# VHH binders against Metal-independent phosphoserine phosphatase (IPSP): the designs that were tried, part 21

Target 1, 238 residues: Metal-independent phosphoserine phosphatase (IPSP), of Arabidopsis thaliana (Mouse-ear cress) (f4ki56)
Amino acid sequence: MGHEWIDAEREFKWSEDVKVESEVTEIVLVRHGETTWNAAGRIQGQIESDLNEVGLKQAVAIAERLGKEERPVAVYSSDLKRAKDTALMIAKTCFCPEVIEVPDLKERHVGSLQGLYWKEGAEKEPEAYSAFFSSQNDLEIPGGGESFDQLADRSMDALEQIAKKHKGERVIVVTHGGVLRAIYLRITQASSAGKLLNASVNVVHLRDQKWIIDSWSDVSHLSSVGFLQRGFDGDAKP
Short names: E, the ipSAE of ESMFold2; O, the ipSAE of OpenDDE; V2, 0.75 times the mean of E and O plus 0.25 times the DockQ between their complexes.

## First folded at step 9 (VHH; framework vhh_lunsekimig_d3)

Design s2 (from r4 with A60V S105T; at its last look DockQ between E and O 0.84; V2 from the best seeds 0.00; counts 0 for: unsure alone 64.9 < 65)
Fold by OpenDDE, look of step 9:
Structure s2 (fold): chain B 238 residues (1-238), chain A 126 residues (1-126)
Amino acid sequence: as target 1 above (238 residues)
Amino acid sequence: EVQLVESGGGVVQPGGSLRLSCAASGFTFSDYAMYWYRQAAGIERELIASIYRGGSTNYVDSVKGRFTISRDNSENTMYLQMNSLRAEDTGLYYCAKERWRVYDTTGKTLEKFDYWGQGTLVTVSS
């Protein structure tokens, strides 16, 4: 009576713990290079201005830095020339065949302050100046300007749409100081975004539907180009 | 498939009012900013109003104080209340989900407008 040892081959079902590696979307947010108006302390808002010589050098420096990093799948830009010009340089260096223009990444419309110098804003347009620096986020700037909430809403919508299109990918977004500030504050709920210099590189990640600031206000790439800290920290509350 | 259907257009006298509607389907309506465009005869299409997910709105100067954009996410519908209509408001009005443009590294614009409806005609005439 032969005891047939039924070798119960325990099929170790290796539960492939498919560690769903949470796909991280990386968005590199870039502030455009210095413009003539930035250097002069003139309030641009949505008025067009060109990159100055310093700004062009900054754009090159940004492009060179990013060109040495992981290749982005896309480059986005606001529709303002100063951002577009910066974005084009980055795209070329990163071998991106095209730039995608996103109007909602445009700088804050600052109403009657546009075209003024910061030093004269309080005197010439006191109401607009007060509105701009107001803690009231829903207050529109006189002269057709945007409230902070308007800026933040459109900026975040743009950011989220970009992220949705590029889930798990790396993209570059060239935009403006006001937009960057708005994004930072919405993500962190902090009281301040700190100084945002021209040509700053900022990295945000989207993971599991949560935005995280990876790095902020990085200008290390400007060390070679003689970074003159002259850039108007536009929206910094005095 | 994304579908946008505009309605509410018609003929109105100067100073009159119209309410346009945009019925959206094929995407999560509440997750997107929405836009109204218009195109007059012989003129390029122009953005006139925007409404964002957070409820903020923006308008071009020519319609500020007269037009109001709103949305009902429960109905997947966006609206444009147009008051104090003028002859210059005449045109085909479009609802849009996206408004991104593409250009190449040479700066040449490769215009692609994403997702708009067939439009609704608004005629302001005496």
Scores: ipSAE 0.864, ipTM 0.937, lowest interface PAE 0.5, mean pLDDT 91
Fold by ESMFold2, look of step 11:
Structure s2 (fold): chain B 238 residues (1-238), chain A 126 residues (1-126)
Amino acid sequence: as target 1 above (238 residues)
Amino acid sequence: EVQLVESGGGVVQPGGSLRLSCAASGFTFSDYAMYWYRQAAGIERELIASIYRGGSTNYVDSVKGRFTISRDNSENTMYLQMNSLRAEDTGLYYCAKERWRVYDTTGKTLEKFDYWGQGTLVTVSS
């Protein structure tokens, strides 16, 4: 009897450990839909540009996908219009009446590169271009631009604060390619985050104060509407 | 209850220095990014410096190289060291904990979650 008691207690104890994983905060990170400047290969940074026709259709596709999943308790966005517009579409479809604007989730300031076409950046602003692609994480981009560390610190702080308000819950966060890359690299310590595509869905979990990537750069919802193959305009290419 | 208390303001001549403090209570200080804002007469309140948990700092161009934001998590205090002060630095200085706003699905602002100190006055005069 004591023998069976020990085995039953051991079996029950293992089942309890598995249940702890159900208290996971899930944050669905979304890169905003395509903009006119994305399509043109023009560097946005913190300059505003509007979702184009494709971007609007992408926002509908994201919203439809997320509307078929477990209802989020909140929708967050950066303060840049392209992210807010994508977030508002998601919020409407997911029956979230409000969007919470988080300024620290805005795209990286890329200094003197902002407004240039990527194809002309190296020629017209060689120092800023070199700084943007540098592996030196504390190097600020000339023209008032942010270093990688500045971007990543504010991105992770924002992510942590959102997660702290939503323990065990599911939320949507609409942001930018540079921010997503910074989050990925800080969580994983990897050498590359891969392509961060417009309207991609990127899922992270917070469990027991540890971040885990659940899925990354998922564009499976975009098969009919399409997406730019090159990825986000803040991509660092070492 | 969240409290932010600024101190260290005063009257100085151009070229002088001041050190502002922001004493924080009612929350886990080390968990938050912290911010300094200023408001000059006739001007909207502007962000001038930020400090993040990872140690990174950001400054607006007009104060970069002259002002230094820092924090001491063990004392729950943020600082702003202001050197080479200019007349245009005159204003009311606020520390802040959070910079979030809530919008409805039409894009209309519903609420602002800005936690501000009461401010400390800095006057730079000849």
Scores: ipSAE 0.650, ipTM 0.843, lowest interface PAE 1.0, mean pLDDT 87
ESMFold2, look of step 9: ipSAE 0.646; ipTM 0.843
ESMFold2 (binder alone), look of step 9: mean pLDDT 77; pTM 0.740
ESMFold2 (binder alone), look of step 11: mean pLDDT 76; pTM 0.738
OpenDDE, look of step 11: ipSAE 0.860; ipTM 0.933

Design s3 (from r4 with A60V L110I; at its last look DockQ between E and O 0.65; V2 from the best seeds 0.00; counts 0 for: pae O 6.5 > 2)
Fold by OpenDDE, look of step 9:
Structure s3 (fold): chain B 238 residues (1-238), chain A 126 residues (1-126)
Amino acid sequence: as target 1 above (238 residues)
Amino acid sequence: EVQLVESGGGVVQPGGSLRLSCAASGFTFSDYAMYWYRQAAGIERELIASIYRGGSTNYVDSVKGRFTISRDNSENTMYLQMNSLRAEDTGLYYCAKERWRVYDSTGKTIEKFDYWGQGTLVTVSS
């Protein structure tokens, strides 16, 4: 009576390829709070200016909003003071011990337009003004300014490097209107980035090597502090 | 391991030219913006030129019109063509792929430069 040991070859069904859900990197892009120059309609570019009272309140509002959300692993900032000050407030609220300064996230150098009022730019520096609003993306602004391509290239490189360092993580990046516009346009290939107000929160995702805009120009957090749609909203073409 | 090796430095007379090279390895060269820094004696290291993945370049004012940064991704090499050299251009020239800084909640800045080569010395002297 030969006991046929039915070797139940347990077909180890190798469970289905757990589709490693492509890790999403989240970058929260923040435009700094309102500055004195923003309020005055003065062209800042890479010139230093301080947050005004409204800007400080805006920075607090941003920080409070972000502090209620998922904790970021890092806070990045342009090396310009207005961005740094905003970033410091955010970092504090989000319990980030440090801010990482990235010079390539600074505002567009706008050449001889820097320091002028927008209302007088066309008259006082017509060539620079024309260059700034030109559809020619490789045209440098007279007076040592950057072309849109220069701005966009360095902005995207900075963004990509940050994303690479923080794959699958959430990070905050405090930057400027021109940079945000450039990033948006490079990602979407749209003709316009729309209005980019101070203290706006913008969320982009990197998934499978593709950038996606999750949300853009969100200022809902400013309802408590109020905001006025005033001043120049970045590099918006008239 | 990331490695950057600068070369091409030397002694040159004012008005002369030099071409620096930076050989990169240990990372995907084409995926990174690259930078040239220089450090004169007793002076902090300064950025002088940048080249981005898209091909755009930036220069500090002091070298504009005289220096040209370029890259060959097929060779993993970045270059700095320096023309019309001046005495003030004397210094140790460094290649870098990052230039980030860190500051704390108090605003205190800690300079942190990553991935520097050993540098190549450029001396402009009569």
Scores: ipSAE 0.854, ipTM 0.932, lowest interface PAE 0.5, mean pLDDT 91
Fold by ESMFold2, look of step 9:
Structure s3 (fold): chain B 238 residues (1-238), chain A 126 residues (1-126)
Amino acid sequence: as target 1 above (238 residues)
Amino acid sequence: EVQLVESGGGVVQPGGSLRLSCAASGFTFSDYAMYWYRQAAGIERELIASIYRGGSTNYVDSVKGRFTISRDNSENTMYLQMNSLRAEDTGLYYCAKERWRVYDSTGKTIEKFDYWGQGTLVTVSS
């Protein structure tokens, strides 16, 4: 008798406390679909490269998945065409008439590496290659490239500004492997973000001013379309 | 209501220096990245420098090493120190707190900045 009474009150108090603390901003971060340079193993950075046939099919697949989920209130993208094109496909299926372009979500400028194949980076641009893989977070990549700190500061500022406009709401943000890696590392303080796959879904939540990774690098929607297994892995050493 | 007020422009000789100020009000200044733009005759405003909450700065190549962006959060003010000025630096200088644009399926992109001030004019006489 007294046993049941105590258990019931604990359950009610727990339920009430959970309801008070349940307001959550959900940001669904998407890496753009595959490009011709992704397929070729060629370093893009801020150089434009178009979605290839696989990338377009990936954009359709991610748009179909997100269109079946709760409708987002907005779709955001970087200003690079590969991200904008992926975001337009998503916006169409989610009935968002416009996409918000956020230049600070642009991929990392990787300096003199841009345009090279990954395989040739160490030989053709050893200083830039070394800087890209360096653990020195404030080291700028030769050729006008950004340090990790420059990338991460602008990526987190963009994420925070989007969240500020959407308290308790759900939005989609289409960006790049380097940006996703920077966000992950700043939120978790981990040593590695793992592979960041094209057209992957990466979900973060903001609750009580704390960022939480809900899921990361999810490609379950790509089973029939396919994806490059190598992904983006900025943590691998040469 | 958001206001951004640029000041400190003027006429200088090549090689000279100016310090621009951007006085901000109507928002929590320290919570935002801040940006300097310039507009030369016949072109749209273009980004030249950025400063982020984490302390990182970025510059376009044409001003890197000559211009320094900084901020004083206690005064709600951003600065642009411009050294080694050249004729090509002539233009109207604006500050901004957002760089966002909007586009649709037609691909047309429209600026979303509703808080542009009048700017401050910098003239470098060759």
Scores: ipSAE 0.751, ipTM 0.885, lowest interface PAE 0.8, mean pLDDT 87
ESMFold2 (binder alone), look of step 9: mean pLDDT 77; pTM 0.740
ESMFold2, look of step 11: ipSAE 0.697; ipTM 0.859
ESMFold2 (binder alone), look of step 11: mean pLDDT 78; pTM 0.746
OpenDDE, look of step 11: ipSAE 0.026; ipTM 0.349

Design s4 (from r4 with A60V L110Y; at its last look DockQ between E and O 0.76; V2 from the best seeds 0.00; counts 0 for: unsure alone 61.6 < 65)
Fold by ESMFold2, look of step 9:
Structure s4 (fold): chain B 238 residues (1-238), chain A 126 residues (1-126)
Amino acid sequence: as target 1 above (238 residues)
Amino acid sequence: EVQLVESGGGVVQPGGSLRLSCAASGFTFSDYAMYWYRQAAGIERELIASIYRGGSTNYVDSVKGRFTISRDNSENTMYLQMNSLRAEDTGLYYCAKERWRVYDSTGKTYEKFDYWGQGTLVTVSS
């Protein structure tokens, strides 16, 4: 008797594995390219600032990388211009004629810190600065700013709604450092998300109603363009 | 088919209160963030309050402290408790489950996935 037998239970599991893999939703989360205020170390929050020359080159580099991968079925963006401009470059290169604007993906409102340089935040707005770095998740930042819970709830709801429209598909979502941090922390329950670099690529999967981090904070596409090393680091303590 | 039906509007005096309701059908209500919008005559519809699945709420400054958004997932209903009403609160009030727009390279903007009911009218008058 030879060793050429077929296990019916193995064939069944093989078919199920192939079917399960086709039902994975992949969301490629991108932090927008560098802005003039990023380069200056100035706190944006929901204040508009344009992509600078480096940021535009970073958007091209992201678009070229993603254009070599499987074509996404849609490109989503926050409603802030720096994210939309990055998303438009990606959409053009990936042959997606539209960017879908999702207001709940906008950066965290950081209250009285908005417009300040990071280096002057503790001195000029000590209460807002302390609130931004606080571990108290329901603490709103003075000056109309959002708590971590407010940011994270709207970020995760937006992510879930996008995923619901794209079961088994691949989409690109361009957003901000604070939003990415909130998503990471809600998915992993970790204490830190690390630095979120401009133009980084961060990939999550939804399978069987469970979010999985596939890769995080990837800047390998930026070797010739460059990127700011400081990135977004909302985990640092004051 | 998605349906959102607003109710509870009426005429009130300044300083009065109203409670608006949004009855939802055609989708799994508990899966969605929900929003209240307001439209005064001659003005674009504005987001005034939001409530997310995790329970967090957000309000525009002009209503914060006076309006309270809430939801009851077992009744597929969202509410807006409106206290200390002012003349500036007069308008047509709508609920929404999502409001996404398209932004393309030609400068064209249009609404996508938007579902609007008839709204419920709130009039704050002396």
Scores: ipSAE 0.702, ipTM 0.864, lowest interface PAE 1.2, mean pLDDT 86
Fold by OpenDDE, look of step 9:
Structure s4 (fold): chain B 238 residues (1-238), chain A 126 residues (1-126)
Amino acid sequence: as target 1 above (238 residues)
Amino acid sequence: EVQLVESGGGVVQPGGSLRLSCAASGFTFSDYAMYWYRQAAGIERELIASIYRGGSTNYVDSVKGRFTISRDNSENTMYLQMNSLRAEDTGLYYCAKERWRVYDSTGKTYEKFDYWGQGTLVTVSS
């Protein structure tokens, strides 16, 4: 009476609960360092300006901070010089071989306000000044300027495109105050983005097709370089 | 595979009009901003018009008031209405969904076009 050992091969169905760990895309948004025009309270828009001494120090501080963090897979920048210069410093420190220039990350074209001082804008270009601060988001600024909607649309599209290319990765994006504001407002639907200082580091995450602000307006890295709070938040709607 | 096919080019007299089309396939058209570029003989390719997902548009100064970019997401098609054409508008017109440039430490910029069509020729001549 042969005891047939029924080897119950328990097929351990490894239910590969592939916990689809929702891949989080991290985009570190950086406002460029201080420029001579920022320091002077001059409206730049898409006019080229150079980083001043403070701005250069700020760029170094940003680079040092980011260099101590997880290495990004890419560095993106606006095509404006002040952003590119900041981005180059970051790229170098983070061992990124190149900076990818994205025109849609450019600062808002502010029409006839460009080149003026904020203090004189209302007097010299009252229509443009009014348009800039208007609650009407589709109102273009006279002199070839962009509406807030134009700015926001191109900024978000750029952000989305970058995120799509780098799903689950960390990237650095160097851009401008207006762009950052637009992105923040589109993501949060808040009434204000708060103060956006030069050299601020802002972290956003994309998870499951949803943007989340992880951190905003962080300037802690500037404590060592003597942060002159003079950062003209000139673009903030009163 | 991403495909962009431009059409509508031709010969037109100064002051005339043309309508270009770009038929897109191989990607979710509505999820992307779209762009028109043009390249004149001996000149670098230039961006002339942009249309974003939200419907906003942007133009270079040289075409403002004369050109209108639009899109029909249901047809996966982008358009460029060109009015008051000038001789300087002559060139090969390209449709694109991405535009990237590389900027290196040497200060050189390189155009990296990942997705564009074959272009359609626009000739404005008397």
Scores: ipSAE 0.854, ipTM 0.929, lowest interface PAE 0.5, mean pLDDT 90
ESMFold2 (binder alone), look of step 9: mean pLDDT 76; pTM 0.738

Design s5 (from r4 with N58Y A60V; at its last look DockQ between E and O 0.70; V2 from the best seeds 0.00; counts 0 for: unsure alone 64.7 < 65)
Fold by ESMFold2, look of step 9:
Structure s5 (fold): chain B 238 residues (1-238), chain A 126 residues (1-126)
Amino acid sequence: as target 1 above (238 residues)
Amino acid sequence: EVQLVESGGGVVQPGGSLRLSCAASGFTFSDYAMYWYRQAAGIERELIASIYRGGSTYYVDSVKGRFTISRDNSENTMYLQMNSLRAEDTGLYYCAKERWRVYDSTGKTLEKFDYWGQGTLVTVSS
């Protein structure tokens, strides 16, 4: 927690006052590649589903993009297989021999909705469906699901701890739509985070103890591979 | 040096209560999520409760409604109030500061950034 300040002389004939330089931490947040359940419009939450063929190609495209950018010092992922597999592809291409598994970055538990097709949710589990779309932030989703506050608190704690370990550095974090939405809403205080697309790149900076959104939901690397337009998986809106 | 010291374990009858404490030192306690784990004989440690900086808590289904995690940042201490204890709650209880692990393409998993206490034994005798 100590600040180590380095005063620097001005190179020009201006004031002798030296501006305090702060470290800028860059965190590249990635939603995992497409899974079979994403393609089917089926609600995963914390249920495992594998990357499909498109999702694997998306992971390659992300890895190739990030491999041409400034090399990250570390790659992080949630403990769910779809995120771990996406992160391994990125880590290989970015020369990070290990991935750091962060369980608090796993997708929102969405209770009795897990396993349902989105189209069935309102009819089959009306209370859980209503809770999922509710603006009541402390409402837990029936069937053991998490409230928005529970999701957001663990997501922000994980993000803050990663940033604390990497002051002035660049890292990659592979996670899920619900987690990304929660981070966005906590940083911006907005009412919506928009769609959180599979294999999207979402860049945040921490500077002077303040989070800044640099870019959000960027899929420019997917022009030839393609991507699903819907953001329904976890807390994202359709 | 980071240190976590669990206390408050003991022998209790089914239906009884215990309060566990985790005294923390060597880091800024209020900056961290904190976790309780338990380990029964022959089983890997399992997460049972978490408490985050924002105040949210998490419990596994087997303890939800019976256990309460809390923290006192001014005393650098986390607690686990355990009510309605059952025989299956018997085990070593650990507190932790971090839950992170590392893995690679070989599937090898190593614990990194994890800090464990030495544990406190809870025995629920039927």
Scores: ipSAE 0.693, ipTM 0.863, lowest interface PAE 1.0, mean pLDDT 86
Fold by OpenDDE, look of step 9:
Structure s5 (fold): chain B 238 residues (1-238), chain A 126 residues (1-126)
Amino acid sequence: as target 1 above (238 residues)
Amino acid sequence: EVQLVESGGGVVQPGGSLRLSCAASGFTFSDYAMYWYRQAAGIERELIASIYRGGSTYYVDSVKGRFTISRDNSENTMYLQMNSLRAEDTGLYYCAKERWRVYDSTGKTLEKFDYWGQGTLVTVSS
């Protein structure tokens, strides 16, 4: 009477609960360092300007901060010099061999306001000034300027394209105050993005096709270097 | 492979109209902003119009009020309606998807990520 050992091969169905760990894409959005025009209260828009001494120091501070954090897989920048210069410094410190220039990350074209001082804008270009501060988001600024919707749409498009290319990765994006504001408002649907100082570090996450603000307007790295938060928030709607 | 094919170019008199088309394939058309460029003889290629995913459009001043950029995502096609054409509008018109540049730590340009079609020629002449 042969005891047939029924080897119950318990098929351990390893339910590969592949916890699809929702890959979080991290984009560190950086506003470029202070320029001579920022310090002077001059409206830059898409006009080229250089980082001033403070801006260069700020860029170094940003780079040092980011260099101590997780290494980004890429550094992106607008095609404006002030952003590019900031990005190059960051890339160097973070051992990124390349910077990718994205034109749609450029500062808002502010039409005939470009080159003026904020204090004189209302007087010299009242229509453009009014348009810039208008609650009408589709209103273009006279002189070839962009509406807020135009700015926001291109900014978000750029952001989304970058995120798609770097799913689950960390990237740095150097851009401008107007772009940052637009991105913030589109993501949060808030009425204001708050103050956006030069050299601010802003972190956004993309998870499951949803954008989340992780941190915003962080300038803690500037305190260590003794830089007075002279961030001209000139683009803030009163 | 990304493909962009422009069409609709031709010879037109000043004040005339043309409609350009750009047929896109090889990518999710609706997920991308699209652009029209033109290049006149001896001049660098210039951006003239943009259409973003959100529906906003942007025009350079030289074409504003005369040109209209639009898209049909169901057909993967972008259009440029050109009215009141001028001699200075003469050139090769290109459709573009991306306009990114890569440069090294020295600021030297390494590569351009430009997706362009072959272009369509627009000639405005009396």
Scores: ipSAE 0.867, ipTM 0.939, lowest interface PAE 0.5, mean pLDDT 91
ESMFold2 (binder alone), look of step 9: mean pLDDT 77; pTM 0.740

